# Ledger of designs, part 28: VH-VL binders against q8ixk2r445to577

Target 1, 133 residues: q8ixk2r445to577
Amino acid sequence: FFGMLQNKGLTDYCFDYNPPDENQIVGHQVILYLCHGMGQNQFFEYTSQKEIRYNTHQPEGCIAVEAGMDTLIMHLCEETAPENQKFILQEDGSLFHEQSKKCVQAARKESSDSFVPLLRDCTNSDHQKWFFK

## First folded at step 13 (VH-VL)

Design q143
Fold by OpenDDE, look of step 13:
Formats: sequence, structure tokens, C-alpha cells
Structure q143 (fold): chain C 133 residues (1-133), chain A 120 residues (1-120), chain B 112 residues (1-112)
Amino acid sequence: as target 1 above (133 residues)
Amino acid sequence: QVQLVQSGAEVKKPGASVKVSCKASGYTFTDYYMHWVRQAPGQGLEWMGYISPNTGNAKYHQNFQDRVTMTRDTSISTAYMELSRLRSDDTAVYYCARVRYSGTYPFDYWGQGTTVTVSS
Amino acid sequence: DIVMSQSPSSLSASVGDRVTITCQSSQSVLYNYNNKNYLAWYQQKPGKSPKLLIYWASTRESGVPDRFSGSGSGTDFTLTISSLQPEDFATYYCQQYYSFRTFGQGTKLEIK
């Protein structure tokens, strides 16, 4: 699966990554932004290694969850995906993070009008449903 | 065995376009990224961009962003690099090069190169 | 772009000599999460495509003689040929693959 990764509950919002320096893509937070399909900042890929790849860089970036955090941070993909980069995109649309045992939820950023994907306890909320478009 | 076989030499006039092909064999074409590198006579290596044979997504160096197009035909395991609005300083040997595993490695296999000469 | 700078641009040596080529990157190519340096070395002979010698700064590609070795970390790297052989006269390039790809300007190794 590849393309825009869109949320079901937060209509018309997609995974978005736009690092301030394209030559340093590691360490910044993945956000949600209106799906526009323009540029390369909304192009992601779900792989057989259970990675969510930022497919506009070489080497590719892979979304990771760092210890003690609930945000999605960009790392580099590796030949063997580390545990903190493994996700399961379920049939029901839920995106499950294996290491934390939590689901990715579209949420409003604190004190902001912006939105971000955050790890939360898994529910049946449409805000935890995702699909590639 | 892995092989990258490129199309033959090209002679073009300024303003024209050139399309170089790179046929891959000996491995699963869609599992690896294909990059393009050129080398002007007596000069060093210059990275031009890459394409994902699986997704078709491509990224170009800014120096070529508005003139280069990289594509692929998965049915024949072939990558293409088209350079338009050619100038004399585009005269170079153009290489396709394979990258191991999703771009995390350097170039392990190269095409034999395609000489493109731009002259009036 | 990450700029790669090699030194020297050219050098002359004799068979049996120890040869050292250096490469410096404008920013670190060390990925802190796996402690790998995204740095490669290539050999190119006239009229031929480049050949991969070293990757991860110090790992030899399959089939590469053990007289070739790479070292360094972060921004400073070195390619060493312990005992130069006749077939080693060529141009050598360093390359970073931490962010896209950029090459050093090359080092031409000629026979003295």
C-alpha cells in the first residue's frame, strides 16, 4: 500500500511530513494536514516489514515511536526494521503499534488548531481508522 | 547474475531531448531503487535522482528538477531517464545504478553507461 | 546537499606503496540510532563504470581484496590501500548516502 495515508474520522486529513531541511529528515514529528496530493510530503508506503515509509527520501524515512513518547517521529529505515518502527495496518483500518500496544489516533495538538497522529489506547473510533488513497 | 544494460550512444542538438533506457535482469526489478548518475568528460560523478520501480515515485536533484523525468516499465524491468532542453554541458556518460534495500545502501551494480553528446 | 571533499585530488605512487585517501563531509553521515556511517568508496577505471569497494565506512564489498580498508566516523573518513598493486591505479570516489547521494570530486591514483 502506498500514497496518501488518510484518516477516516478526521475527514480529509492525511499523514504529512515536511522537514525544515530535506538533508536532515530524522527527528521531526509527523503531523496531519489536509490531503492535497501535491508534492512529496504526503507520500507514504506500508511495507511487508510493517514499516510506514516516507517514500520521498533516499534512504527512506520510517516512522518510529521513541521510548516514553506518544508522537510519531521520523527515523531512517533500516535493512531490518527495529521494533519501534513496526506497525500493523488492520483490516478494519486501525494502525497498531506493536511495541507500545497502542493505536494511532488523529488528535488535535494541544493549544493549537493543528492535528497530529498520536498513540492512544485502541478503540473503535473512526479517528483511529486509516486508509491509503 | 545481476545486470543493468543501457541503451546505446546518443547524439543530439541543443534544445532536443534524450531518453536513456536501463534494462535490469537477474533480480526482482521492483524490489530495488534505481538511481541515475552522470559524468562529464574528465569530470566526477554527479547524482541526478532516483525512481522507485515499485511505486513509480521519483525524486530529482534540484539541478535537473525541471528538465529530467524518470520512469519505469515493470513489465520489461526497464528504467528510463529523459533529459530535455539539452545543452552542450549535458554531454556526459549517463549511468543507471541499483541500490540495495529501499535506498539504505550504496550503488552495488551499475549499467555500462550511455554516452550522450550534445553538439550543434 | 551534503558536500564531500576528497584529498588529494591526485597522487602518484609505486607498486607496494601504502596509499591513503581522505574524505570529509560537510555534515555528519553517522546515523545515531544504528551507529552506522553512510559512507562508501568506489573505484573507477578509464572507460568503465564505478565499482563499489567499501560501504558503511569500513565494510568491504564482496570480492574486494583485503588490502583495501576504510575507516573513520562522522565527517572524516579514510580509504587505505596497504600495498598497492598494478590493477589499483584508478580514480577513487567517496560517496555519502545519508541523504540522497553526493560524491567527492575524486582522487586519481597514478603510477609513479
Scores: ipSAE 0.905, ipTM 0.954, lowest interface PAE 0.5, mean pLDDT 96
Fold by ESMFold2, last read:
Structure q143 (fold): chain C 133 residues (1-133), chain A 120 residues (1-120), chain B 112 residues (1-112)
Amino acid sequence: as target 1 above (133 residues)
Amino acid sequence: QVQLVQSGAEVKKPGASVKVSCKASGYTFTDYYMHWVRQAPGQGLEWMGYISPNTGNAKYHQNFQDRVTMTRDTSISTAYMELSRLRSDDTAVYYCARVRYSGTYPFDYWGQGTTVTVSS
Amino acid sequence: DIVMSQSPSSLSASVGDRVTITCQSSQSVLYNYNNKNYLAWYQQKPGKSPKLLIYWASTRESGVPDRFSGSGSGTDFTLTISSLQPEDFATYYCQQYYSFRTFGQGTKLEIK
């Protein structure tokens, strides 16, 4: 799949990647922002290797969660997908992180207008449901 | 055998546009990114940008952002680069070059180059 | 952009000589998670497309003679030709591919 990756519960919010330096995309957090389709911040690809790829950079970025963390950050894709970069997009819309056994959930930062995807225990919440547009 | 075959030489006047084609054969076209690189006479190599043939998304170097368009037609395994509002300093050989879809490799195959001459 | 600076801009040498070309990037091209340097070297002869010699800083491309070797890490890289042959007189470019792609300005290797 390719397109904007939207949250069902947080209506009209999409995965968004806006690194502070276009030449240094590694290690910054993926955010949620209003879906707009302008620019190239919101285009992601879900691959047969179970990657969520950011193709607006060369080499491609792949979303990862480092051991012991719950934040989604950008790594470089590799020829064989590392385990921390593997996500399963389930039929019910849940986005399951294989290594941690947790699901991606839309969350609001405490005392903030910012929204981010975070790993949480899997539930049936619409905030854990995602689809490509 | 992998081949990238580019369109023939072009002579253009300042202010015109040029569209260079790059036809791929010997591999699955959508598995590899296509990049464009130019080389002015007696000068070095200058990266212009790339296109994903699978998605059609392209990213351009800032120096070309407002004048270049990269496209592809997957049905005929062909990538295109169009440069508009040509200036005399756009005179160069234009190359297509492929990068494996993973992006972890350098350019493994190059087209033969297309000479574009911009003169009055 | 990651700026790539080559030295020297040109050099003259004889068949059989050992030559060294250096390349410096404005920021590291080492990806710490896989310990690979995203750096390549190309050879270009007049009227021809560039040819890949070295990738990942030190890995020789298939069919490239053993006299070509690459070394370095992070920001500083070297291409060495241990015993020049007549076919080695060409222009050499380094290229980073860690963040998009940029080339060094080239090093022209001439006879004599």
Scores: ipSAE 0.502, ipTM 0.834, lowest interface PAE 2.4, mean pLDDT 90
Fold by ESMFold2, fold request of step 16:
Structure q143 (fold): chain C 133 residues (1-133), chain A 120 residues (1-120), chain B 112 residues (1-112)
Amino acid sequence: as target 1 above (133 residues)
Amino acid sequence: QVQLVQSGAEVKKPGASVKVSCKASGYTFTDYYMHWVRQAPGQGLEWMGYISPNTGNAKYHQNFQDRVTMTRDTSISTAYMELSRLRSDDTAVYYCARVRYSGTYPFDYWGQGTTVTVSS
Amino acid sequence: DIVMSQSPSSLSASVGDRVTITCQSSQSVLYNYNNKNYLAWYQQKPGKSPKLLIYWASTRESGVPDRFSGSGSGTDFTLTISSLQPEDFATYYCQQYYSFRTFGQGTKLEIK
């Protein structure tokens, strides 16, 4: 799968990555932004290694969640995917993070109108359902 | 064995376009990124950009962003690089080069090069 | 862009000599999470495509003789050729692949 990764519950919001420096993509948080398909910030690929790859850089970025954290952060992909970069996109649309055993949920950033994907206990909420466009 | 075979030499006038092909064999075409690198006569190597044959997503170096298009045809395992609005300083040998899909490796195989001459 | 600077631009040496070529990047190419330097070295002979010699700063590509070695970390890297052979006279390029790809300007190694 590749394209824009959209949330079912937070309608018209997509995974978005806009690093402050195109040449320094490591360590910044993935956000949710209105789906637009412009400028490649919203182009992601889900791979057979269970990675969510940001393909607009070489080496590719891979979304990771560091131990004990709930935020989705950009790391570099590696030939063998590290465990903290493995997500299962389930048939019901849930996006399960294998290492933490939690699901990715669309959430409002505290005290703002901004949205981010965060790890939460898995539920049936539409805010935990994702699909590629 | 792995081979990248490029199209033949071209002579162009300033303002024209050129489209260079790179046919891959000996491996699964969609598993490896394809990059383009050029080398002006007597000069060093200059990276131009890449394409994912799997997705078709491409990214170009800023110096070529408004003039280059990289595409591929997976049915014939062929990548293409088209450079438009040619100038005399675009005279160079143009190489395709393969990178393992993850992008963690340097170029492991190169095409033989395509000489493009832009004369005024 | 990460700028790559090589030194020297050319040098002359004899068969059997030990040669050292340096490469400096304008910013670190070390990825701290895996401790690998995304730095490669290529050999190119006139009229031919470049050939990969070294990747991850110090790992030899398959089929590359032991006399080629790479070292360094972060921003400063070295290619060493011990006991030069006639087939080693060529132009050598370093390349970073940490953030896209950038080549050094090349070092021409000539026979005395």
Scores: ipSAE 0.608, ipTM 0.860, lowest interface PAE 1.8, mean pLDDT 91
Fold by OpenDDE, fold request of step 16:
Structure q143 (fold): chain C 133 residues (1-133), chain A 120 residues (1-120), chain B 112 residues (1-112)
Amino acid sequence: as target 1 above (133 residues)
Amino acid sequence: QVQLVQSGAEVKKPGASVKVSCKASGYTFTDYYMHWVRQAPGQGLEWMGYISPNTGNAKYHQNFQDRVTMTRDTSISTAYMELSRLRSDDTAVYYCARVRYSGTYPFDYWGQGTTVTVSS
Amino acid sequence: DIVMSQSPSSLSASVGDRVTITCQSSQSVLYNYNNKNYLAWYQQKPGKSPKLLIYWASTRESGVPDRFSGSGSGTDFTLTISSLQPEDFATYYCQQYYSFRTFGQGTKLEIK
């Protein structure tokens, strides 16, 4: 699966990554932004290795969750995917992070009008359902 | 065995376009990235960009952003690099090169190169 | 772009000599999460495609003789040929693959 990763509950919002420097893509947070399909900042790929890859960079970026955090941070993909980069996009649309055993939820960023994907306890909320478009 | 076989030499006039092909064999074409590198006569190697054969997503070096188009035909495991609005300084050998492990490694296999000569 | 600077641009040596080529990157190519340096070395002979020699700064590609070694970390790297052989006269390039791809300007190794 590849393309825009869109949230079901937060209508018309997609995964978005805009690093301040294209040569320094590691360590920045993945956000949600209106789906526009323009450029490559909303192009992601979910692979059989359970990675969510940012293909607009080489090496590819892989979304990771760092210890103690609930935010999605961009790392580099590796030959063997580290545990904190493994996600399961389930049939019901839920995006499950294996290591934390939590689900990715579209949420409002604190003290902001912006939105971000955050790890939360898994529910049946549409805000935790995602699909590629 | 892994092989990258490129199309033959090209001679073009300034302003024309050239499309170089790179046929891959010996591996699953869509599982790896294909990059393009050129080398002007007597000069070093210059990275041009890459394409994901799986998704078709491509990224180009800014020096070529407005003139290069990288595509692929998965049905025949072939990558293409088209360079338009050719000028004399585009004269070079153009290489396709494979990257291991979905972009995390350097170039392990190279095409034999395609000589493109641009002259009036 | 991450700029790669090689030194020297050219050098002459004799068979049996120890040869050292250096490469410096404008920013670190060390990925802190896996502690790997995204740095490679290539050999290119006239009329031929480049050949991968070293990756991860110090790992030899399969089939590469032991006399080739890579070292360094962060921004400073070195390719060493411990005892130069006749077939080693060629042009060598360093390459970073931490962010996209950029090459050093090359080092032409000629016979003295």
Scores: ipSAE 0.918, ipTM 0.957, lowest interface PAE 0.5, mean pLDDT 96
Fold by OpenDDE, second read of step 15:
Structure q143 (fold): chain C 133 residues (1-133), chain A 120 residues (1-120), chain B 112 residues (1-112)
Amino acid sequence: as target 1 above (133 residues)
Amino acid sequence: QVQLVQSGAEVKKPGASVKVSCKASGYTFTDYYMHWVRQAPGQGLEWMGYISPNTGNAKYHQNFQDRVTMTRDTSISTAYMELSRLRSDDTAVYYCARVRYSGTYPFDYWGQGTTVTVSS
Amino acid sequence: DIVMSQSPSSLSASVGDRVTITCQSSQSVLYNYNNKNYLAWYQQKPGKSPKLLIYWASTRESGVPDRFSGSGSGTDFTLTISSLQPEDFATYYCQQYYSFRTFGQGTKLEIK
């Protein structure tokens, strides 16, 4: 699966990654933005290794969750995917992070009008359901 | 055995386009990214961009963004690089080079190179 | 772009000599999460494609003689040929692959 990763509950919002410096993609937070498909900032790939790749870069970026955090941070993909980069995109649309045992939820950023994907306890909320478009 | 075999030498006029092919064999084509690098006569190596054989997604260096198109045909394990609006300073040897998983490695195999000459 | 500065641009040496080539990156090519340096060295002979020698800054590619060695971390790297052989006269390039790809300008190693 590849393309825009769109949220079901937060209609018309997609995974978005636009680092301040395209030559330094590591360490910044993945956000949600209106789906537009331009500039490849919203192009992601879900792989058989359970990675969510940002392949607008070489080496590719892979979304990771750092210890004690609930935000999605861009790391570099590795030949062997580290545990903190493994996600399961379920048939029901839920995006499950294996290491934390939590689900990715579209949420409003604190003290902001912007939105971000955050790890939360798994529910049946449409805000925790995702699909590639 | 891994091989990258490129198309033959090209001679073009300024303003024309050139399309270089790179046929891969000896490995699973879609498991590796294909990059393109050129080298002007007596000069160093210049990275042009890459394509994902799996998704078809490509990224180009800004110096070529508006003139280069990278494509692939997975059915024949072939990558293509098309450069348009050719100028004399596009005269160079053009190489395809593969990169393994996620682009985390350097170029382990190269094509033999394709000489493109742009002259009036 | 990450700029790679290679030194020297040219070098004359004799068979049996110890040769050192340096490469500096404009920013670190060390990935802190796996502690690997995304730095490679290539050898290119006239009329031929570049050949990979070293990757991860210090790992020799298969088939590369042990007289070739790479060292360094972060922004400063070195390629060393411990005892130059006749077939080693060529142009050498460093390359970062931490962010896209960038090559050093090359070092031409000639016979003295």
Scores: ipSAE 0.903, ipTM 0.954, lowest interface PAE 0.5, mean pLDDT 96

